VHH binders against q9y6x5. Designs and how they scored, part 38

Target 1, 379 residues: q9y6x5
Amino acid sequence: LPPKLLLVSFDGFRADYLKNYEFPHLQNFIKEGVLVEHVKNVFITKTFPNHYSIVTGLYEESHGIVANSMYDAVTKKHFSDSNDKDPFWWNEAVPIWVTNQLQENRSSAAAMWPGTDVPIHDTISSYFMNYNSSVSFEERLNNITMWLNNSNPPVTFATLYWEEPDASGHKYGPEDKENMSRVLKKIDDLIGDLVQRLKMLGLWENLNVIITSDHGMTQCSQDRLINLDSCIDHSYYTLIDLSPVAAILPKINRTEVYNKLKNCSPHMNVYLKEDIPNRFYYQHNDRIQPIILVADEGWTIVLNESSQKLGDHGYDNSLPSMHPFLAAHGPAFHKGYKHSTINIVDIYPMMCHILGLKPHPNNGTFGHTKCLLVDQWCI

## First folded at step 19 (VHH)

Design ja14
Fold by ESMFold2, look of step 19:
Structure ja14 (fold): chain B 379 residues (1-379), chain A 124 residues (1-124)
Amino acid sequence: as target 1 above (379 residues)
Amino acid sequence: QLQLVETGGGLVKPGGSLRLSCVVSGFTFSSYAMAWVRQAPGKELEWVSSITGSGGSTYYEDSVKGRFTISTDNAKNTLYLQMSSLKPEDTAVYYCARVHYVWHSGRWEPFDHWGQGTQVTVSS
């Protein structure tokens, strides 16, 4: 049997939810597989960038999806979560499903993972669903398992995306124990349904399954607002993205805009592009604007308006609240092994190894994940 | 021609045992996962157990684990469900089914062929 892999993301699943809430189904999954307790994601800690980093092994500056909102001054193109289909934005990297399905006797399938309904390098996932948030988890799972079970050439790599707990984390905030307990219980039940479906179909023995996420969530407050209109006239710049990492395109002298912003708030760091900390790996792409503003955890940048958010993400990737987890089960993985941390870009070379694919140049380190795998000597 | 025929149902007291059989013809038996699915009166279909085409792995719904055993005999093209420690809640029509997706009534369904079913009744 060729090796097969299903990659699942539950958006916005903060790593410490595993310690603070009960997950009987996920804990059973982990008990028979592996857990990475913290995955250090890429800056900025937003949905589109981090999902693309998982499947390319690249930092945002290298794969070109540098935010959920982007602007290209040369072509005058805009990117947003409602305007994301132009291959122009995605073509700076080759995601794993493209590499996979170009191999002999292989296909790729996708249910809603960011980018899988876009023809990247004129190649779209062999089987896919157009993004529609109204499609139930059961229907997404049914399509994925149908493709895994019935397709010729066989589907060897599949992705499955779900919007929770991110949507509820924004709505309630991660500190709302009552509502988040209810939401996370529902997610654990979906994981139970996933495992039961795979067993029912006879797929469980030979399918490698990774359950992970793109980022966490932090609590917001009306008491933690940074009002940009209080320190700079909006006519001096074009705002490409607002919070918690603002992307600023100056309309006047860049140094003047920087100086007006630098002391605007003690709860915000202001960077000229060349001064962005090297640890962010967030400099070397034309889509990164000349000035960025990085709010402190839990602070919201606003334009003289109150925020409707009770939870948010996008902050510094060193913050534990921004980190997801990774769990995995299948013939490639050890049973009952726990690992403390990996980088999110390390997932790509690990997946390439499992599938027998030659990875494209990337920022991941295979050695960081080899202890998860049965075919690698670790001790 | 593809056929699945269940036998072995009946009336049994709580704590008793039954062995269900499903004789298969018309396809390469070892190439497909096979399942037992049951339907209690007034209830939806419930997956009970599956076995891989290789026969190497077996899976069970939680409430039957440790009490039911799925197996195959490739020489006889027969699927079995050995049921032990039976409880009143096990009362249902039991179907054998082949795992293969088919497009039916506007959706993909995971079982393309079903037997006619055999009644299992557990009562004192």
Scores: ipSAE 0.700, ipTM 0.911, lowest interface PAE 1.5, mean pLDDT 94
Fold by OpenDDE, fold request of step 25:
Structure ja14 (fold): chain B 379 residues (1-379), chain A 124 residues (1-124)
Amino acid sequence: as target 1 above (379 residues)
Amino acid sequence: QLQLVETGGGLVKPGGSLRLSCVVSGFTFSSYAMAWVRQAPGKELEWVSSITGSGGSTYYEDSVKGRFTISTDNAKNTLYLQMSSLKPEDTAVYYCARVHYVWHSGRWEPFDHWGQGTQVTVSS
């Protein structure tokens, strides 16, 4: 039988939560498997882009999901969390579940992972749940495990997505120990439920499971605001995305807009598209707007009528606060092994290897994950 | 026809032991994982233990780890649950169940067949 892999994401699970809070179920999972303590995600450090990077191995400029909110000037289409079902946005890459389904005697399943309810390259996940935040983890887990057990052809790749602790991080801020402790306890309990379900079904020893996240969370404050209205009139530009990386579409001469913004705040870098630092790999896509604003860690770009979050993400991907973790368990993985750091794009070639899939061209490096795998030589 | 018949339940004092048996007919263990589940009065159905079809892997709910042992005898087509160090909270009807999802009452359930159960009562 072909290998099976379940990829689980807890949105916004900052890596250092593992050091600052107790996770008895997750720690047990790690003890019997592997841990990567820090995963360097892609810029910008947002939900849709990073989840797509995990399953494509590509930087955002390459897979085309460059933000949670996007605008295409040619087609005049908009992308957002409420408008994400157009294949136009996803077709610049081939996610792993599509690759998997093109193999004989294999199918894919998904519980609300970004892009899984969209036909990409005319292929949609064999089994999937439409995104609905009201659906419980239990129900998502039940469907995923049912598909893993009963499907023909068999489900060999499955994804499971959960919105916490991201939502709570935004609401409470990551530095709220009381509330975040409660939230993270619930997440650990869900991990316990996951493990128990797999054991109950007799899948635990044969199923590879990856638990990871897309980004971390940084503390925001009312004392750290950048008000764009103080620098430029709103009539001079269209805002495509706001904070902490603002995407600016000028309505007047780009240079004039740039000049009005370039010195707006000492806590914000302003880039023309062609001047975006190479290390971000965030330049070579038409969906990246002519001007981007990048706030410093913990600073929030606002308009006069904007609401304030206590936590946010999307900042420089070199910041530790933006980094998630990766834990894994199953036949493909060692037991009791810890690794310091990988890049988030490295997950894709690893998953392809586990599943015996030929990877599409990607930005990941398989060598970075070899030490996690039992069948590979580790330096 | 597929049938599961549980036996071995009874009244036992705390700290005591019982061995439950489940004789199956109509299928073989090699193709299915098997499980023990239990339901106490006024409580929901609870998973207790599972064993893979090959018998190579066994799993237990945390509260019974170290006390319960699941096993199979393929020659006898029988599933067992050896229970030791029994506690009052172990009191329940115990069911042998075949692990296979089935659509039931508008939801997928992980067990498609189980027996009538056997009563286990732990009391001083």
Scores: ipSAE 0.905, ipTM 0.969, lowest interface PAE 0.5, mean pLDDT 96
Fold by ESMFold2, last read:
Parts: sequence; C-alpha cells; structure tokens
Structure ja14 (fold): chain B 379 residues (1-379), chain A 124 residues (1-124)
Amino acid sequence: as target 1 above (379 residues)
Amino acid sequence: QLQLVETGGGLVKPGGSLRLSCVVSGFTFSSYAMAWVRQAPGKELEWVSSITGSGGSTYYEDSVKGRFTISTDNAKNTLYLQMSSLKPEDTAVYYCARVHYVWHSGRWEPFDHWGQGTQVTVSS
C-alpha cells in the first residue's frame, strides 16, 4: 500500500569485500533483490560528507558538509565528530527525511544516521535517537522497527546507521584477512538479524530496504608517511583537517604557502582551491580551504613520524578501494538483478521516486537507477 | 475483551502431524500481522512463523520451513499452524501472538497480546 523505505548504512564497507569474504545473509538478500557492485562516491571520501550526499543527492560543495573537520572563517565556527550539532553546517541542503515528513500523513524515523539528530531548517526527524556509538545494533533496529510498525502518522522513511566495518578497517586495515573475516562475519550476522526481524513483523515483502555504505577502505603503512613538519613551519598556516586530504588555511600569502608545500612529497598533490580538478566537484563552497593536500592512495599525512591507523579513506573518489556497494530488496525493486555501477548522488532521486516525493535540485541522474526498479523501462 | 485462544496441542510420534488453532476476538484480525512463538523447557522464546494481516505473505524460521504452514480463516477469525514431519526438537509450548510493539520491562517488545499456549510433545 503506501510506499515505505528503510535506508541502512554499514560504514566503510568496501565493494570488493563482497568478492573476498563470505556473506551468506547478504548474498541471500542480494539474490532476492538487486545489487549495484560499485557505487562511485563523492570526493572527499569521508563519512559525514558521503552520508549527506546519499540523502540530498548533492556534491559536497553544494550541500556544505565538505569534510569531517571544517572551519568557517566568517562565523569562526568549527565542525568535528564531537561538534556536529550546529544547524549552521547542515542548512545548505534539505535531506530526504525533511521532505518526507512534510508530506500529508507521513513521518520519518532515524537511528544514528549523520544529521538526523540536528534540526535542519528547524525540522528534526519525527522519531530519532541522539547519536551514541554505545547503543547496540539490536537496540537501533528495535527502535526503527517499532517506529515503522506502530507510529501514527506512519513512518514511511527510516534510516539506520552502524559504525562497522569502518572502525575495524581503520584499526586492522582491509588486508588483514583474519581480523576482517571476523568483523565482516559479525556484519553479515547483523544483516541476517535485520531480515529475520522484518520477516517476524510481517514487513519483509512490503518494505523497501536499501543496504549501502558511504565509502571503502585502503591499506596504510608506517612506510608510507608524509611528514608536514619536515617541509613547512606551523607558523605559516592553520591546519583544519589532516589526512588523507589536508585542509590548509594560510596565515601568510597563500601562493607562498603553496610554493613551500608543492615539493613536500611526490606522493601528495597540492592544490590551490581554483586548481582542484573539476571532476572532484570540490571547489565552490567557502568551507573548502584555500589549499588542499591530497595524498596518494595508502599514504598518510602526519605532523610526526608515526600513525596508528592501518587503514584509511578520504582519497580520490575514482579509486575502486574508496567505492561502496548498494543492495536493495522490496516491492519497488527487481529480483535477482545485478548492476555494475551508479553514482552515490543517484540514490537520492531514486529514493524520491520510490516514495513519490518531488526531489529538490540535485546532482543525481534518475536514469542511472531505472534498471533497478520494476516500474521503469530499463532501455 | 481482546483474546487469543490456542487449541490443538498434544502428544504425537516423530514424523506425525498436528494442527494448532488460535481463535481471536476483540480486534480487526486483518489489521495485524500474527505470529506463532514457542518455548521449549528451559529455553528462551523462539519465533516460529508469521503471516501478514492480509494473509498475502508468510514467513518461517529456518528449522521449520517446509514442514510447517501458517494460515488464516477470516470467516472464523482463526489463525492456524499446520505442523508436519514433527521432530523431538519441536517439543514446546506454542503461543499465538499479535504483532504490535508494547513497552514491557524497559524495552519495546514486538508482541502485545499472547494466547495461553498449547503444549506440543513429540516423543517415541
């Protein structure tokens, strides 16, 4: 009857994990639904920006969440993982849960998706959990399914976020087969629990479910460090974000700072803001700093000569290691269909179509996702 | 006013069959998903099967799939569980339950009303 959609993110789930590890529950989900093998995400390939791109259909320069760490020179405001609740940061776009709950007889629910506990344009998700990483997946799922089953007006759009495999990917690196096998088995069990819960509640065939992620993960090493302290004095700049895309606010003439940085390492590209490659769509926002440093894949920018990360993300979005996947099941989707690639910004107009919502202006292309949907011509 | 009443349990030999019934009253039967849940001695409650309010979709826990069939008869306001190829591990008290979240013991629980239960014993 009325279309309902649950959007689930497992943070840092690299697309090729599906080929390299066993996922009996996720593979069964895919077999009875659709798979997009690679989702090309947005630059920089970080958590907050890409989760907001999924729900707005916008490039980072357009929605204003341009990194996990940001500084606004006009207002002197700072954004970080622990300081993300000021609506100032989020108000440059309208996420799908806001549009959804403004419709007649509809509400939205959220369990930990970035931004859902913030009043964006004075509107917060109808039902939500304040972010707390200590809350178990089971409790997040139970709240979501309770809201989907019981709420009036009905919840027609819900989000569910989980921090793994990203946290473990940083800790162990994607090439640590022993530890990542254990981590990814736990993730697959959670997907099994999700599907079983939906079946137990009688929701499985009539709820559209998207399981996706924001980015992948690449292997890092103590042998691949770029030491900024060895090539430029801290007195010349303010560091807004460090690795693998450093955001540099010059304290002196920016061309002078650029010239000091450009020969720092052959494994790092240094860009003046106006010279950032057009394909990144990462230039036209005041929150993007005058100079950015982009490390080569697997290289880490540091202020000292050590790093504790064995895996990282944030690199060039053309890198396959930065790409997540998307799987979906429900009445809107074909059964047993595999698709090679879409852009992460394409997810938003597809979700709007499924829910019967008019999308805000965005960078997605509905045509890229038509083959996933039963009500569309594929060719 | 709202009631769920199970019948049809009993003693049966391995490989045998039983049909459980759950007669409901006091609510619009087609508005809620319904479930069978069982509890073996000393074990936790275990979901067995669910059916949508419309009767259009049925779901089963893996260990009973292909052996058990859930169904409804709206004219009789009755939920059924047809059990076949019964095994000793199917021995349990079987409850019918209505799918609707209720606040209970500090959390949301997915079943707000339960029948009294009916004993199924599978023994040689």
Scores: ipSAE 0.735, ipTM 0.920, lowest interface PAE 1.3, mean pLDDT 94

Design ja14
Fold by ESMFold2, fold request of step 22:
Structure ja14 (fold): chain B 379 residues (1-379), chain A 124 residues (1-124)
Amino acid sequence: as target 1 above (379 residues)
Amino acid sequence: QLQLVETGGGLVKPGGSLRLSCVVSGFTFSSYAMAWVRQAPGKELEWVSSITGSGGSTYYEDSVKGRFTISTDNAKNTLYLQMSSLKPEDTAVYYCARVHYVWHSGRWEPFDHWGQGTQVTVSS
């Protein structure tokens, strides 16, 4: 039978939650499969960019989804989490579900993964759900398993997305042990439900399953605010994105805007686009604005207002608090193997290998994931 | 014409054993995963065990693992559930079911055909 892969994301699942909270179901999944303890994600460490990096193997500058909020000066188009359906934004790369379903005798299915309800290169996932956060995990899972079990041509690649623990991480902060324990227990129960459903359907032994996330979460505080309105009049710039990486489009001389911002706070780095550190791979796309502001971990950039969030992400991708994990189980994977780290862009060429797909040009390194796979030498 | 017929239920004491059978006709048995599902009085349906169409893999709900064994005999088109170390909480009607999604009552359901059920009662 053709190789099959289910890719699952629990948004905002910080890698060290595995060590600091109880996950009986996820730990059983890991015990019978593989774990990558830390996945180094891409800068900026936000939801849309990192989900697209997983499925394209590309840095944000290369796939064009460079933030959750974007502006394109040539077309004058705006992107946001409430305005994300224009294929224009997504067309700078080819996600794996498009490549997969264009193969002979193959389909792709999707339950809410970012971009799967958009016709990218005039191609939308063969089976998909329109994004709706009110749809339960059970219903998302039921559609995915129905498509995996019943479809012709067979569904060989499926994606499943869930909004937690990201939503609760923003609300409570990762240091709120009482609330986060309750939230993470619910997520572990959902993982148990996933595994049980696959076993009930007879899919478990021959389906490859990856459980991962896009980023982590760090604690914020009302004592760690950077008030941008105290440093610069809003009339001097257009604000494209605010925190923790602000994207600034100057309305006056760019050097003048930079000079007003550069000493705004010792807890914020201010970069002209050409001066963004090379290690971020975050420079060579027109959607990256001329000036970005990068807050230190746990600091929040605000306009002259207070912040209600107690946790956030988007910070420097070298920070362990921004890193998710990856676990996997299935015929392609070893059993009981733990690996220290990979880059999030490495997931794409690994998935292409599992599915027998020729990867598009990408930034991942297949060699980084070879030790996870039974058909590879681990040397 | 597709049929699933369960037999082998009955009354048994705690710690006892029972073997359920499900004779199948009307489809290629090896093409589908098969399951046992149970319903205790006044309770919801509960998945018990599944076996792949090839017979190569078996799966169990945690509360029955180590006590129940699912198997098939392809030559007889028969699904079995060997139940051992039975407990009062195992009391239920047991159904065999074919794993294939069907549209029913406003949603996709994972079992398109069921047997009539067989009663298992564990009581002293």
Scores: ipSAE 0.663, ipTM 0.900, lowest interface PAE 1.7, mean pLDDT 94
Fold by ESMFold2, last read:
Formats: C-alpha cells, structure tokens, sequence
Structure ja14 (fold): chain B 379 residues (1-379), chain A 124 residues (1-124)
C-alpha cells in the first residue's frame, strides 16, 4: 500500500545530451512520464555536494558538504572522494533515506549513492552496498530490485548511482561526438535494462522512478590553463581544492594572499569569503575556505602542470552546461508532460510529498514541482 | 508444499496458436507476481511475460508483444499464456515461475520456484 520511490542518478549527464544524442529507451520512459528539461543545480557544481542537495533540499552552505575536497581546521579532518566515511562531514543535515526508514513499517535501500554507506545521525540506510566503482550496473540494480521485492518492513525509498557519463565526459570532453555517442548509447541501454527488470518483476506500475543527475560537463583544453604557481608561491597557502573552484587557506596574511591572486588571470574570479556572490548561497559554513578562486567556463586551474582532463564541471551554477535533467515515471506523475526548469533543491520536498514524509526545513519550493504530480493543481 | 505445474505445450505450425497453463498450489496466488520464462535448446533463459499478483498489470518482452497474452484465474489458481502468430523462434521449453528472490549459485535470483517446463515446438 505505501508509495514507493526509486531515485536514480547517472553522474554528469548534461541536460542538452537529450537533444543532441539518441535515447530510444529514455525517450520511451519520458513519453509515459514527465521531463524537466533543465535542473538548476547548486554551486559548486560538484558530485558530493549536489547529490546531498538532492536528498536534503539544502544549499551546500546549509548541509555542509561544500566540495569534493574539504578541510576542517579545528578537528584537522580531511574529506575527499577516497576519504568520505566520517559522519562528521554528513551530520549537518538529515537525508531523506534516514527520515524514511525511521517511519513505522518502512525501510530504505541504496546502491552506491553518496553518503548511503555512512551512519548519518547514527543511522545508515537499512540496506546498502559499500561503495565500489567496480560493481556493475546489473549487480547494483539486482540488489535494489531484490530489496524492493523481498524486504520486510518494505523498502519504500531506494537510491541507485552510476558513474557515467561523468567519467567519460572528463576523459573525452562533451564535444567528442564519436566517443560520447558510444558512451551515451550504453547508458540508454542500461535505462532499457532498468525498465525491463522492473517489468519482469511486476514492479513497474506501482513504483515511482526518478532518473536524474547532479551536474553537466563543459569542454576543457590545454589552451585554457590558469597557472597558480605563476602568481603565488606554494608556501603562502594550503590548497584544499584546486579546479575549477580552488579553496585557499592562507598561511600568511589573508589580504596579502588575496592581492597576489586578484589579477592572476582575467579568466578567474577571486573572492574573499565575505564577497562571494549572494546568488551562490555559498558563504555561511566554516568548511568554505577564506579565499576561493572561480575559473571561467572551460578554464582549468593548475599548479604549473598540464591537465589530463578534456571535460570538467564545478563552475558557476548559472551556466547551462552545468545543468542536468530530471525524468520521472510512476503513479505519482503525469504522463507525457514536459516542464522547462526546476531547482535541484526542489526535488527533496517533491520526494517527501510523494512518500508522505514531513520535510525538514529546506531551500526547495514545492510549488515549482506541482505540475509534475497527478494529485496537485498545476496553477 | 509449493508447486507449479505447466501443461499445454505441443507441436504447432508457424502462424498457429497455443495456450499454456500453470496450476499453482501452496501459496497465496495473488500475493506474488508470476512470470513465463523460456529456454531454446543451447540458449540462455529468456523472460517472456509477467503479471502482477493483483492481475492489474501485464508485461511482455518485445519480441512477443502483441502475440502473447498472460492472464490468471484466481478461482482455479492458474496462470495462462495465450500464444498466437507463433514463429519458429518461439520454439523452447516454457516455464512458469514465481517472482521472489532466492539465494542461488552465489547471487540473488529473481525466481524462487519453477515448474518442470512444457515443450513448445513451432515447425513446418
């Protein structure tokens, strides 16, 4: 009887890939459901922050995962994509799977979504996989469908994460039509496999499924490098994160470090923390360092070394190249409806509504997603 | 004692029709999705069709859509597969199976009980 929701992320799936490449399986999914053509994500447009924003409805300054690489000066703790399991980093918010599984007669399941193998507020997803990028999509899906089908209390909220097309977007760049066409066809085949598996198990009509992503991808080049070593000596600061948003912890007078960086490149904005634009909602957390450097789209900040990346993300969240899409199908959603845009923080209150959960205070606006839902008046 | 028994297989010519039956016992039939799965000689198992425990939704593999119809009769505890416009590539042993995950051969498998199978042969 209780409503069920599967949240799927294909990392780094830029919104305009839908218009520039062929997706027969995803287009069939959309035809019988809804599409949001552009999702405006949160700054910085990185993987860990945006995945946590989806499941908390909060800006990065409010949920505390402010980058893929972080440092806390008081505790001397480090966070990275290979060192992300300390609950300290995650405990400034309550993700939806925690709220869900604390309800009577409900549980949550997870296959690799960032944070789901961490005991957040001493609560870890009821069923989960420890992160391992070598585990195939098929095995991740098989565990999710096994948990959805067999578990008691029932799994009512499940998450599924896949690393593509982000990995290939970094490797080839989004403008490599030949390689990206091959990569995106494989992803469309995985979506076809997902739908077929749900049909085979008899789950398809009564399960709400959201397919979305955390960010897009922009083209980089060896001709667009910003060399920090040409502007400032390494000894004057500690580098917490590098590109395209560098996080700088001064070792000497902060104003002196700022002045050395201020005119380093016309393709980089240098902000003292108090001067970060208000539209970023990226100021009010101790994990945001005293100085940040924000590269222009397609520019790479380096330490006098070439970059191996041909694509990147993390830039200004106003850039269309940084925006993902959202598609959804299931009993909660209209059929054949297309919507232009929502904010990524709007996904959380919508999911809470679908699941009958009381949302924690958040930055989303339920009204932005009402037109997607059959039980709501659109206007 | 949980049991699934298929009947109704046989030889048919291309373009012909056949109805398979699967009589079930030992569980609440409406509580589980049910499936038809087939295996041609020397080939892997292939999912054919599924029906929800409520009977409200039916699903088909692409190559059989529009030709096969899955249904249930709860009063008789029987699952059916009505096959029409049969083709030589439909030749296989057809199994009915209950959708419920079981640990088997080092992984979770989606079908915990199978019938013995019934042979369907489509040839000129």
Amino acid sequence: as target 1 above (379 residues)
Amino acid sequence: QLQLVETGGGLVKPGGSLRLSCVVSGFTFSSYAMAWVRQAPGKELEWVSSITGSGGSTYYEDSVKGRFTISTDNAKNTLYLQMSSLKPEDTAVYYCARVHYVWHSGRWEPFDHWGQGTQVTVSS
Scores: ipSAE 0.689, ipTM 0.909, lowest interface PAE 1.6, mean pLDDT 94
Fold by OpenDDE, fold request of step 25:
Structure ja14 (fold): chain B 379 residues (1-379), chain A 124 residues (1-124)
Amino acid sequence: as target 1 above (379 residues)
Amino acid sequence: QLQLVETGGGLVKPGGSLRLSCVVSGFTFSSYAMAWVRQAPGKELEWVSSITGSGGSTYYEDSVKGRFTISTDNAKNTLYLQMSSLKPEDTAVYYCARVHYVWHSGRWEPFDHWGQGTQVTVSS
């Protein structure tokens, strides 16, 4: 039987939650599988970009989903969470579910993973759920496992997405131990439900499962705000994305806009597009605006000094608070092995290997994950 | 015609044992994962145990781990559930079920066939 892989994402699950809270179900999952303690995600550390990086192995500049909000100056198109269905935005890369369907007589399934309800390169996931946050985890899980079990051609790759603990992290802040404890307990219970469902169906030993996340969460405060209105008139630019990485489209001379912003706050770095640090791999795409503002950890860029979020993400991808984790279980993975760090783009070539797919050119390094896999030599 | 017939239920005291049997017909027994599920009065259907078609893997709900054992006899087309150290909370109608999704009442259900069930009552 062909290998099967289920990729699960709990949005905004910061890596150090594993150290600071109890996860009996997840820990059991890890005990019987592998753990990567920290996954260095891609810059910017936002939901759409990082989820697409996981399934393409590409930096944001390469796969073209460079933010949750984007603007293309040539076509005048906008991208947002409420407007994400145009293949135009996704077609700069080939996600793994498309590869899975095109390389083999196989099917893919998806429960609300970003991009899975969009025909990319004229190929859409064989089975998918339209995004609806009101749909329970149970229903998502039920559909995914149904597709994994009953589909023809067989589903060999499936994705499952869940919005927590990100939403709660935004609401309460990651330092709210009381509320976050409750939220994270629910997440662990969902992991328990997942495992139990797989056992119930007799899939547990034969299905590879990856549990990961796209980014972490940092604590924000009303005392740590950067008000752009104090530095520049709104008439001088168009705001494409706001915080913590603002994308600025100048309406006047770019240099003038830059000069007005460069010293706006000691807690914000201002970059011309060509001066964006190389380590971000966030330069070579037309969808990246001429000027970007990067707030320091825990600082929020605002207009009119208003913000309701107590937690946020999108910051420098070198910050531990932005890092998710990766746990995995199944025939492809060792049991009881822990690894310190990988890059989020490394997940793609690993998944391709597990599924027997030829990967598209990507930025991942397969060597970084060899120690996780039973059929590889550990470096 | 697909058929599953459960037997072996009864009244037992706490700490007692029962062995349930499920004879299947109308399909290749070893081609499917099989499960035991139970439903107590006023409660929802609960998964108890599963066994893969090959018999190579067995799984249990946490509350029954170490007490219940699922097994198969392919020659007899029979699924078994050995229950030991029974507790009052184990009281339920027990069903054997074939693991295969089916559309039912507007939802996909993981079990497409099961029997009439056998009553297990644990009482002092």
Scores: ipSAE 0.906, ipTM 0.969, lowest interface PAE 0.5, mean pLDDT 96

